# VH-VL binders against Thymidylate kinase (dtmk-1), part 21

Target 1, 218 residues: Thymidylate kinase (dtmk-1), of Caenorhabditis elegans (q22018)
Amino acid sequence: MATDQKRGLLIVFEGLDRSGKSTQAKRLVESINKKSTESGDASSSPSAVLQAFPDRSSSIGKLIDQYLRKEIDMDEHALHLLFSADRFSKNQMIRDNIAKGIDVICDRYCYSGVAYSLAKGLPEQWVRSSDVGLPKPDAVLFFDVSPEVAAQRGGFGEERLETATIQQKVAAVMPTLRDDAYWKTVNADGDLDSVEKNVFRIYENLDREKPFESLEKI

## First folded at step 7 (VH-VL)

Design s36 (from p2 with heavy chain S105G; framework fv_benmelstobart)
Fold by ESMFold2-Fast, scan of step 7:
Structure s36 (fold): chain C 218 residues (1-218), chain A 120 residues (1-120), chain B 107 residues (1-107)
Amino acid sequence: as target 1 above (218 residues)
Amino acid sequence: QITLKESGPTLVKPTQTLTLTCTVSGFSLSSYGVHWIRQPPGKALEWLGVIYSGGSTDYNAAFMSRLTITKDNSKNQVVLTMNNMDPVDTATYYCARKGYYGWGGYFDYWGQGTLVTVSS
Amino acid sequence: DIQMTQSPSSLSASVGDRVTITCKASQDIYDYVAWYQQKPGKAPKLLIYDASNLETGVPDRFSGSGYGTDFTFTISSLQPEDIATYFCQQYDNYPLTFGQGTKLEIK
């Protein structure tokens, strides 16, 4: 037995559109909570919460949502900072949950924000600086989907060309953000159940005894 | 084409410091970590350490007191420095690229290796 | 440290034979096992990762299986170019460790 509760894990799911990452993030949260309920042992069976970014329901997220729907206009630097502010608005919630032994699974994080802003041509050093100080993930699960599989999950006609261009630019940028000390690449070309099994194995192997840190760089 | 190539002295005297350089091509050190592995003649492979794409390192505890791995992304080079060499350190030294999937604790591309002999 | 024990240490077989090499971990390592082929005077070459995933460009006569502590590597129909030493490697925990190797020779 243990008198002290182990800390929670911060796990971030990143990847291109159509990689299945959002489905897998939800499945991981459900699997953790199911095992926690089934075992009845809080110290060996943590619970989990899902945090999607941007959080379109918050005050900051509503502003982001309005911009994405083209209801308001703003400078791209301002938009980048709003996305960063949205993440920092959850900073204390994340840290509090981790301290309580609750796992936090994020659907997208600072890496998406940086990659899309860099793809738009914003200055690299500036873009990489705004999210420094956020909680550092214990793992970033990067969902790697082949162009062939992504195309099968994508749109058609003229929209196909625009989507492929965006995906290509982000796909070129994302690897430059990778710190493979804590980024784990998931082969997203597999079926949902196979991918889920691999995600859970990565999750189970994470070390709760490592110190919980803040991002010094991105 | 992905390549890694080890370079450095092939003969080292006992108590001297070994410095080996791994020069990579066909991929970026900002995206992939690099491991160092050695193989004494006729023996098993032995993992020494890794430098990750972000610059942090992990070392085999058996060597960490005398082993340092550094890199310069702009030069495409990873450097292994090992102090206080002994005849038992005679081995072929390899640098290898960290695996892409999962934990990536496997090695998908290897350098040709360089034999380092430690003798007086 | 996690110990990886390979058997046999050496094996002779004929072209066309099915060849199996085994590897046993001293503790549960899930499926975090890779297999390498090393020809004389050459660096090792990755064949299999995550116990059963075939590396791109590797012939499909090579396969791997296992979970937990017991792993197998199989060549379904041995070819002359397969003469080599084969190594298993665990990557569940640091330090990363290798088996002693199995030397495969053709009769």
Scores: ipSAE 0.661, ipTM 0.846, lowest interface PAE 1.7, mean pLDDT 89

Design s43 (framework fv_benmelstobart)
Fold by ESMFold2-Fast, scan of step 7:
Structure s43 (fold): chain C 218 residues (1-218), chain A 119 residues (1-119), chain B 107 residues (1-107)
Amino acid sequence: as target 1 above (218 residues)
Amino acid sequence: QITLKESGPTLVKPTQTLTLTCTVSGFSLSSYGVHWIRQPPGKALEWLGVIYSGGSTDYNAAFMSRLTITKDNSKNQVVLTMNNMDPVDTATYYCARKGYYGWSYFDYWGQGTLVTVSS
Amino acid sequence: DIQMTQSPSSLSASVGDRVTITCKASQDIYDYVAWYQQKPGKAPKLLIYDASNLETGVPDRFSGSGYGTDFTFTISSLQPEDIATYFCQQYDNYPLTFGQGTKLEIK
């Protein structure tokens, strides 16, 4: 994009539950919007929006929510496609916001979907194919926490994808999806302020002049 | 075993300063933040503030003009100081450990200490 | 401030009953909700966090659900030891806020 019209960034937060990723995603959105408001532009829209996946409030997300709460059963291939459909339902919203200069911060993305489906033993090639064509993140912030530590923070097993065994398999699989060109590990140790500072440092160093691309493979 | 224990109970006269100490064991204050919450008799829980593992603080705006939270990691102690106490500040005061990374739910609570403000 | 409104304020139920308590946030708080049990003269005890995750050591008759603004806490089969006041809490934004509590009694 021309230097006088900077695009928004797509930033994805990935990691196990209890890694602090959701808290940091929210804080980044709030920090960006606070700085935007301080510009004094009365017509300015928020500079960042938060999009959690799955979007449990949508029609697709409500079906996913029922499955995760063990209220319904579903074929695992069908469930995988519902997760992909949930992401693709936001595809145009993401692209439109990026074009308008609005940053999109995702709490989980296709990497969670692929990792959980692979952890359940679904065929690798098929699992990696359903999210091809989604917007490619400018950065994936991977929040690294020990599965043992994560399991000790509370109960697992309330939702289907929150069992200790699934979390351990996901912890083993998700790093295999890493692409060092745009994945950054965030150390889960330290206090809220220290982690937030590191997240913001990564954010402020991202290149808005880079072409915005689609995922050709995962 | 993880424990938190508030000092007290205590009686405070109106306009005096309250000081409460929370002593922790079974975990390090350099790894976990500690919150203060109070509960007036028969009423809902009310959040006062937090000190994070790194020493920074956040306060409920309703109290920030008279509230200070400090800590000493080497003593395993968190201290709440509240100025200009009023009879409406009569409550059971709790210290509680926050969840991982500043997830601000409370996995362990102290037993609570009754603070009575009367002349 | 984010307001958490609990319903009902009190209820009486019999042992073995299914008990449901609801909590409504004044704005979208995602799944950043915890539920606590407080027995008379005791500190609150964490039961549920992230709206639906059961804390370690908590009986599986307790469950939570919800996302956005509407949250539900359920006891599938009430036991005598469950008599307590239950509170929801949001941790999406500061100040942290609690519901007014639901006092549960055996009929």
Scores: ipSAE 0.000, ipTM 0.429, lowest interface PAE 14.9, mean pLDDT 83

Design s44 (framework fv_benmelstobart)
Fold by ESMFold2-Fast, scan of step 7:
Structure s44 (fold): chain C 218 residues (1-218), chain A 121 residues (1-121), chain B 107 residues (1-107)
Amino acid sequence: as target 1 above (218 residues)
Amino acid sequence: QITLKESGPTLVKPTQTLTLTCTVSGFSLSSYGVHWIRQPPGKALEWLGVIYSGGSTDYNAAFMSRLTITKDNSKNQVVLTMNNMDPVDTATYYCARKGYYGWGSSYFDYWGQGTLVTVSS
Amino acid sequence: DIQMTQSPSSLSASVGDRVTITCKASQDIYDYVAWYQQKPGKAPKLLIYDASNLETGVPDRFSGSGYGTDFTFTISSLQPEDIATYFCQQYDNYPLTFGQGTKLEIK
């Protein structure tokens, strides 16, 4: 039985820090790769790859990392463009993997970039323009976590963008970026296994027959 | 330029409280979290806890009931307090800087020299 | 807790040898592992983070690889100053945990 080789999916995980999105992104990659291996080709090649933004290991990402750790100061417009440059530096890798049938799971994408910059008061039209032309996600999974659950998890307030004020503004802005055609809310208050099951159900129902497009607007 | 240095008592009796101070230089505690790690003689490293730049803390559940980490950014000091010391708590205690940005994830890019604390009667 | 198990516990090798040590996590930790070098009486020193990234100032004879549960640390050509105990550390979840260490000695 021959079938046409289907394209990979671009799936973006968005949410505030401590929403569990990074853990779930990794779990999805592992589930896809394990299921692909078990399903029969016994290939050593992965069926999915993880791409976190910003990529802290790149030259661009190291500069962003220094800013977030308060080691350097930077004009906010320059920082916004560095975040956009970081995403565009992976543009061809994403498109190549999708063409090869490899799923790309992104931990944060342009929506985080837009939301943080808008939270800082940068001009809306300018902020929304710099990521136009990036690959369009097949799905954006927005991880919604209650404040009570988030407070039980560690790792906050450590860096420049982790202040309560900026996080509150980002939380208000992020939902305004939603497009119900491809954004899906994940209730992140559940246990890790329950959330993982829900994420995988969303993944399994995505339509690989749709054209893979570029973002015309954000 | 970046340094961390532990100070405090080197000898503690069983049931007493241990207080160690970590003094940092070359970076701001308002920008970086600081972790406490210990190493019993000839054994593996054990993570105790962290205080983040914003002042919140996370502790290893094994020590949470008797461990407190505080800080004073203006003095460049992080303080570890551990109650009810026992001979098995004999170890070299290190403070270390969080080297990685991110939620819940930490490796340590700079370490203090460590201070050996012996717990005996 | 995530358990990190190193192999071997001790290793003897000659100058110029390729040295490999491994670390196994009790559950998937993706690439969230760091490797440290500790010389007697000294604090640990970071060598590798995110499984394969070389820390600034660390010689390129040191390398790391792995993903998921199995990780490898390699010294491509052992030098006398490399004699130390090496530890892996996971940072995928709290509590942070370390391997038991691998003591490296020269024959």
Scores: ipSAE 0.005, ipTM 0.446, lowest interface PAE 13.3, mean pLDDT 84

Design s45 (framework fv_benmelstobart)
Fold by ESMFold2-Fast, scan of step 7:
Structure s45 (fold): chain C 218 residues (1-218), chain A 119 residues (1-119), chain B 107 residues (1-107)
Amino acid sequence: as target 1 above (218 residues)
Amino acid sequence: QITLKESGPTLVKPTQTLTLTCTVSGFSLSSYGVHWIRQPPGKALEWLGVIYSGGSTDYNAAFMSRLTITKDNSKNQVVLTMNNMDPVDTATYYCARKYYGWGSYFDYWGQGTLVTVSS
Amino acid sequence: DIQMTQSPSSLSASVGDRVTITCKASQDIYDYVAWYQQKPGKAPKLLIYDASNLETGVPDRFSGSGYGTDFTFTISSLQPEDIATYFCQQYDNYPLTFGQGTKLEIK
């Protein structure tokens, strides 16, 4: 039965803007699917799927997108709940894919939501409460990029949450959320291909050691 | 059809600079990394360095001070330059395509070109 | 650097024999090992990747196994066209390193 098969992995990519995490998430998904195809996998489904948060194409995500592009203003509590609602809107999709043996790679998750809201001065207990019950990742890959390297990558400061002030506060807060039991640091100061190598090494190790048990909940 | 072809063969005098060109066909250099590996006669393969799809490079520390790898995607060419050649650098030199996705192992190799370093 | 130590350096076997070559890494490299076949005067050809995955078009008499530091390459029933030198390669860390090679000959 299904209970005896190895499930898919839930892997979350976290980090500051300009860490390269979104590019690496896409590359990991592409590599997993290509490797599966080349191995002659009889499965008719993909072996991995990418889920970016916020999902800017959804109804909830379109409101978040308007806020981020400075087209609307919103109370910070309301915004925090929209980010949580966006994640919960994908809860069933995540669980279904994992149960089928499909890896789910998330570009940002609840840790981004918590860190940005804490950086804005919202109370920690309240901020964490809205994500209780989400699937707990098997691993969080935290992309650690030096401020010098991030500044050199360009495009910085165009969206609402991309200011130096908020990024400095998020950089201070995000490490406090770390749990060494399932968080792994990726040195993101290298070029994209070097970072890709390190990410794939971490993934392969997780894939070989993955449990049979269902995902825990946050 | 996927191919890689090294320039040469070539004879280099001690202290001179080696330049080898790898011309690729059947794939884009913007999508695949290319590595350089050499093999002295009768000996093991030795990794020299790589130029990735994005244009960044990594070098074996043993050669880093005298080795440069560049490319021109529009010409389908990767160029290896190695300074201060010595007779011990005599080897067959290969360019090889990195497997697509994770892992620096090689699904296609050039035919190899003999570089002889002697006076 | 990660050292890849290959055994034996040379091997003579008869057609139909099971041939085994081993490769030992100086540190844990997971399953990040590839195996290549090199015929005289030719470039190496990829046979096995990720320690045990057979490359497309490679005959199923070739197989690989191992994890961590100890790796094995096997030809289940040697054919005359298998005469070549075989190399292992690790890709866990840079610099990439190869075994010294095993020269296989028919007796």
Scores: ipSAE 0.005, ipTM 0.440, lowest interface PAE 12.4, mean pLDDT 85

Design s47 (from p2 with heavy chain S30D; framework fv_benmelstobart)
Fold by ESMFold2-Fast, scan of step 7:
Structure s47 (fold): chain C 218 residues (1-218), chain A 120 residues (1-120), chain B 107 residues (1-107)
Amino acid sequence: as target 1 above (218 residues)
Amino acid sequence: QITLKESGPTLVKPTQTLTLTCTVSGFSLDSYGVHWIRQPPGKALEWLGVIYSGGSTDYNAAFMSRLTITKDNSKNQVVLTMNNMDPVDTATYYCARKGYYGWGSYFDYWGQGTLVTVSS
Amino acid sequence: DIQMTQSPSSLSASVGDRVTITCKASQDIYDYVAWYQQKPGKAPKLLIYDASNLETGVPDRFSGSGYGTDFTFTISSLQPEDIATYFCQQYDNYPLTFGQGTKLEIK
């Protein structure tokens, strides 16, 4: 199909559980698509798709889902590679959408995968290597909640990776993955509408004319 | 106790290269970018460039051809190199930490500044 | 480049006065504005970021507001230690640019 559109954006939402990132990812997709519908012209107004990782509906993701629900056990190196495989299974879909001018909003990405595996004590260099070559996000929106606000929004311990110990270790590790050239910290302590306005502000200011790259390091 | 401190020559002759070092403490260069800003006497602040935590850089186009910013995270140091100094480059030079929230290209902590005078 | 124009260039006020400084951007910059205080011979100090967010440790007599092109910085009750030059800064686009400064003096 002929198009004179600018490219789509790859935007990743990262943060701890109870940060509100999943709600905000869905809201951003809905806002983009609503504006696209109202303009009546996709070439002047982008559309968006939501991609959650792990994709629990896929064959790979169903196996990950069973692990997270404690229905099966798995070697932690194998699990790490399974999470990487889940992301790479979407690699071409992401690139195709970006080329068509469609924004891709990811709820979690390689940064969650690396942070959780490092929190479990897996070797740093190996853990950081498996996702090299994935599409590089135009922005990573990191949802920063104070411990006080996060505690009010829910508890830990229902799924395998929801324990207080793992969440504490992930909280220490995740900031070490930050490249502040394209990571944007969202203050997620506010109400949903205030956070949504900050998210959309970051989104609107992203540069579609930059080259779309692949991750050379994580 | 977050601190940044500029060091280097205070007098430079025209056409010489300026090298300034910013030494940081209380935070990691692995996690925060550092900007360089200058202020000619009695004039407004002027942004020079930034080195991000991941090592990439962005420069003000007005200085791009003669400006380089590098760093060594293990030494807690960021280095600004500016070639072909001219008397109009006389200014107090600051290094400053990149802000935490949003786009973050504001400056939450500043070094004390170092006055560099360019004269024959 | 985005131009940031401050008004006034200088002002004199008395202790306890409400002081306002304005900053106008040459194009829409959302709320990507910071405000700094600079005392003679010292580095600037961050007071406000994202147009209205008070930096930690900064007294609550300082406030900011605005969106788009028009921004205001306010000191609700001027104290002697507030005598300084104040600068706005945009960070919507590179190069980062500053206002020319507003010199605040006590009567």
Scores: ipSAE 0.617, ipTM 0.839, lowest interface PAE 2.1, mean pLDDT 90

Design s50 (from p2 with heavy chain S31Y; framework fv_benmelstobart)
Fold by ESMFold2-Fast, scan of step 7:
Structure s50 (fold): chain C 218 residues (1-218), chain A 120 residues (1-120), chain B 107 residues (1-107)
Amino acid sequence: as target 1 above (218 residues)
Amino acid sequence: QITLKESGPTLVKPTQTLTLTCTVSGFSLSYYGVHWIRQPPGKALEWLGVIYSGGSTDYNAAFMSRLTITKDNSKNQVVLTMNNMDPVDTATYYCARKGYYGWGSYFDYWGQGTLVTVSS
Amino acid sequence: DIQMTQSPSSLSASVGDRVTITCKASQDIYDYVAWYQQKPGKAPKLLIYDASNLETGVPDRFSGSGYGTDFTFTISSLQPEDIATYFCQQYDNYPLTFGQGTKLEIK
């Protein structure tokens, strides 16, 4: 069996709020699992799990959730480390799923953490250091949405970090984190079905035979 | 106003090492990878390799034993080094910017090219 | 390596003609195909990526289609400035490979 088993993929969805990334992450997970169920042989068809960051249901994530809902205030360095701790709390679960041949689809990852902290003016080298050692994604799907299209997709958010000022700063910072060896830009201005088709096309072309690595830098 | 420009020797003797520099402007090497492609006179294009924005590289297996691509983001330069040149390596050498969408391994902007002749 | 077979090798046409060039991949490459125009003594210029997406600034008389192994590039109404060699390129897998080129000239 072990000889025939291919590893799972780690795929990260990044982008600004209203880029459609969360919807597409859920759709990819559903599509992978539907195909696995339809084949009747889960060992030959991959299955997938969705991992959103922050995980607002965990102990660490509940504290982050209170901050995002403006229920508490926190030192920005402490908050950055809580976001990093939230990701590391899932480190072994991600590695275990990958080893079992289960794909892990992350809605946001360390790149969001770095971009938002840099947008707040925290020191660059320090901000980039805390997530080193996390599993390295096989691909980061960056959802590129025009400001005009994003504005049409609902009102500007009510949570902390959803203000126009912070989103503008994150929009300027996020592209600087791009490593085009494994970041794949998705044109998110299209309709949901067209974007979904492009996402799945990127997914099915990923190489499961590459070594699964850890992040040495961000 | 995006430009790439190749520079280096136009004549190389057999067994010598070729070093070409690609100087870019209008974009940052921190955000875009750069490919090297060559074209022998009257023949098809041949892909040599790429250096990604993060600094990692991929090479065509046919050349990887004698090919190295490096860069210096602060100088806006990408450098191709190819050892043990042979007359069959005579070609116009291009550097080109990695495409933005999807897999992006297509080339949206090209340098003018530099003809390298390998002869004794 | 994925082989890209381009046809025809050369083509003569008149201004205003519809010109079609085809490219066949040796295996399924989805829509990971780009098309380039190269004029004598010049670098190639990107016209089309992802088989059918027109690059910004490229005239809409140029179009591409295809999926899987068979791809087509079309010029709907040939202009004098379109005289060039055209190349297809796959980017589904490394090494990246190109068609042998189609030389387009006025008859």
Scores: ipSAE 0.587, ipTM 0.840, lowest interface PAE 2.2, mean pLDDT 89

Design s65 (from p2 with heavy chain D58E; framework fv_benmelstobart)
Fold by ESMFold2-Fast, scan of step 7:
Structure s65 (fold): chain C 218 residues (1-218), chain A 120 residues (1-120), chain B 107 residues (1-107)
Amino acid sequence: as target 1 above (218 residues)
Amino acid sequence: QITLKESGPTLVKPTQTLTLTCTVSGFSLSSYGVHWIRQPPGKALEWLGVIYSGGSTEYNAAFMSRLTITKDNSKNQVVLTMNNMDPVDTATYYCARKGYYGWGSYFDYWGQGTLVTVSS
Amino acid sequence: DIQMTQSPSSLSASVGDRVTITCKASQDIYDYVAWYQQKPGKAPKLLIYDASNLETGVPDRFSGSGYGTDFTFTISSLQPEDIATYFCQQYDNYPLTFGQGTKLEIK
């Protein structure tokens, strides 16, 4: 029902491995950019960008990547703060794109960081505090996949078999982070095209006229 | 398993404040928002407002100036406060749980409702 | 506000009949429509959300369809326990609004 739309939207995709969220995030960016191109934009500039967290190509993200590949060791508190630092390193980029009318689609955000750290047993209040002040998403699309469907999609490697316990704990924790004012649950058990249509309908219905805010609590 | 129950006064005088409590069980208020809806006798349902799991609220503009919804997650309670009651506010008041999928502003579980009569 | 208009306002049917109720939105609401059943003295019960998705535990004789402004709710074979008032509700925009209800009675 919104009219006079101007600013970009911040949309976050969250969910467990094999929920299809990364595929859907890419598809949403492609759909937005295709529609922008078809409208006859002279500059051919994209109207949406994809930002995955952690950004393994950045300076901070390269350090995180080394840890995840077991090339270095790190205290879990330090790792948590590096993940937060990685997100804050993109803070101004997100705000600048939103101000320019460019949508920012994030594959994972602070909610993944909080959920994984809580699953590891780190202190709840401390874990929830480190990402306060980040841009607040207009929507978090939470991809809910049944354990049965997820198992069908994945062949389990050595690391994934070990991380199954962490995935189970994250699955229990992630719903407790849900603020259903702006979290929208996507049934990820469907086929890719059906899920894509549902994602795009949620996207189209977001209100660009609302103030762009910062997270005061997670 | 999942239940919501409304409680509070059944009779309110004009100009008084109404306070209703919704007590939930079988789910967490930290995970689900709760809406308030009312229904005057023999009439259609009317949406009043919602408190989301994170604590933010949204109100029907028609009631915003006199309506407050709060909650206490530890007590499993959502509280509706409505000022300056008028006889036209006579209705059965319901609390209901926000739906799980998509935009989710549909209601998957409802309390039994409590009839509030406003008269002198 | 988005206005939801139901038709008919009342309906009498026999057990085994196909019953159809329609709901029209004053503007495009995509598929953000729910349908509820309300029996006398009871709270409403969710039957359908997102225009066509059947809520868990609801019999498959109930169905919904539509997109945009025109929505239909159908009971394929009316049972005695289906006697109730049925309401549509939009949730595309605030304030959330309901239709005026369709009262279903048995002949």
Scores: ipSAE 0.607, ipTM 0.830, lowest interface PAE 2.0, mean pLDDT 89

Design s69 (from p2 with heavy chain H35N; framework fv_benmelstobart)
Fold by ESMFold2-Fast, scan of step 7:
Parts: C-alpha cells; sequence; structure tokens
Structure s69 (fold): chain C 218 residues (1-218), chain A 120 residues (1-120), chain B 107 residues (1-107)
C-alpha cells in the first residue's frame, strides 16, 4: 500500500421502508465495482462493499431476526443494545476497508437504530449514547419519499417494525437526527434510474482527503 | 412560516468588530444550517460562511482570519462576528437557510438583510 | 475559486418575450447550480436548484438547464413582475461563488 493511496469512503443510506434506499445502495456498490473492473486500475478506481444493518446472519443478528419476525419478545432496551452491538461488531472491518481504499456502503446505520428506538418511546439521551465511537460517515444519503409514492410501491411488510404506525413515527423522528454538514437529502419520488444518477453524482463529489473521524455524539 | 431576521449595528467605525444576530422562526437550528452572505451596494453576492445544524462551520478563506459564526439553538439565534472592519466591508448582510435537497449549499429562505456602513 | 461568469450583464425585453441568461463556470461543477431573483431593495429569492429543479411555489415559466460548465436560465414569457437582477451560484466547491448578476429591464 503506498502512502499516496486514497482512503475509502463510508457512505450510509437512510430512509423509510419503500424509499428505494436498499436498491440504490446495491446499485451504487455495483457501479463503483464495475468502474474499477472496466479501468483495470484498482489504485485509481476504488472498489466497494455493501454492509446491511442489522446483519441477520451473525449470532447477534439471529436474535434480532427472531424479534423482528415476532418469534420472541425482548425488552426494548436489550433490543436497542443488540442493534448497537451489531454495528460495533463491524467497527474494525469498516475501518480496515477504509484504510485499504475500499468504499463501505451501509444500508442503514446508527440513525435507524436511534430513530426506531425513539419512535418506540425509549429515553432520548440513553438511546443516543450507545453508538458513540462508531466510524463517522463521510455522507448520509437520506431518501425522502412521499407517503403516497411509498404506498404505490407496495403494502407494508409483516415484520414488527414494518407497520404503517411505526413508519409514521420514524418519519417524524428521522429528520431530527439530520446534520446537514454530511447528510444529503435524495428526492426518492423519482424513477430508479434518475435517483441512481443523483446518488452517483453525490458519491463522485465526496472528498477523500478529509480526515476519517469517529462519531463523538449522535 | 419560515423567517430569518438580521439585527445589529448599522454603522461601524474602521478597525471595530461587527456583531450581527440572525433570529430564525418556523424551523429548528438543530435541523438546518444557516449561511451568511453579503452584498456591497450595486455589486454581486459574496458568501462568508456557514454553521451547520450539528454546530461545525466552514468559512470563505478570504474572511476566515477575522470571521466567527456561532449559534444558540435554544434561542433560535445565529451570530456573525467579524473583526477589523474596513470601509470596503460596507454591504447588506444576509443570513440564509441551507437548502434541503442534495448538497444543500444553496439558500432556500433569506432574511431581509441589514445594511452595515463602515465609515469614520 | 470557481468563477461564475454571467451573460449578458444587462438585458432589455418586452412583456411576453422569451428571455435567456447564461452562466459559465471556470471548471466542471456537474449540475450544482442555483438561480436567484433579486428585486430592488429586497433579498434574493431561490428559483432553481440542481441546475433544472424548480423551487416549490415558483411559476413554471422559469426553467434552467445545463451540465458541466455551461448553464442557461430561461423565462418563457416575461411578465412585468419578473423585472429584477438574476444571479447564478455554484455549490460544487468552497468557497461558494455567485455570478456578477444580470439586470433585466422592460423596454
Amino acid sequence: as target 1 above (218 residues)
Amino acid sequence: QITLKESGPTLVKPTQTLTLTCTVSGFSLSSYGVNWIRQPPGKALEWLGVIYSGGSTDYNAAFMSRLTITKDNSKNQVVLTMNNMDPVDTATYYCARKGYYGWGSYFDYWGQGTLVTVSS
Amino acid sequence: DIQMTQSPSSLSASVGDRVTITCKASQDIYDYVAWYQQKPGKAPKLLIYDASNLETGVPDRFSGSGYGTDFTFTISSLQPEDIATYFCQQYDNYPLTFGQGTKLEIK
């Protein structure tokens, strides 16, 4: 690794169900990797990995998965800490990839964790404390979708956090977490190709020369 | 109703410090950044700096050595402080809200502006 | 700094005319351009962002286009209330910079 090698970017995709954020996260990873492959020069063309939260395949994630599928009940404080633990279990992998010049695209991050827990009525100060020290995103792409457009993309899911009621509460809370120094709002009411072009434009304009930081507060 | 309103002295003597306050209504400073822009009489707009919703700042390098932007979310106020005023700093000073979509470094709502004259 | 050069500096037109103003960036700025209207003694008002997106509440006779270095702002049918100075602004890089303005007058 040369000392002149540019670092990777940490980019987080946040938004409500049916905002298209998960589709756009996968498309961004594909676009980055396709450009890297086409150029044949990995040092000038970064590669990317997708990290979805929660990681339902891990030991911690399997407990979260059981809760979300309504197979078990759990104290909401315990669940919040499991979501936080799930993110911290990837902390070093994220930092290692960034150091190697690999972009990390996260489908949901601590902002989802805070917003959903606040929507459930958990204490604000406590909820905001557990994710301090995680890598700070270079950008949070917040996918803003109108309720009417979201409804047209299909009905709400059957999992515990996929009801219309919880989505309405999360929609009210999530914008209060915005820090517009690094949050970028994407108009997600457009068609998938138009949104993809806007996402890639935002991605291309991110500054790899800025210091990579940790979250001091949320 | 989203509003921003500038207040402060209209006359400043050379070498003095200018302090302007921007009072906002209809939105939270915890959710939106606020910029300061100035316009000398009959001339183009000139960006001075921004304070983001999270409290960090960015300044135009031309002013950075003498410019500070601070805020108090509980008072709904953003404060611009500029040291060592000179007659060439005579301008209408605006505060303006950072845009919502994309990079957001455009200005969707502006205060009415306050003319600051620098003369002996 | 990124220089934004507007043309023309001033323009006279009649009510109902199609009016076009151009803005040229000194380097590639994607579509990170906003357009503002400023009436005498008033603050600027946002009309367009991301080169072509119309701000809510702005009449559809206003439009923008362009990408990279060359941008165009158009009023399809000039109204008396449109008499103002118009500014472009880039937000690709800091410091944020504005064009010198185009003063629009009725003839």
Scores: ipSAE 0.647, ipTM 0.854, lowest interface PAE 1.9, mean pLDDT 90

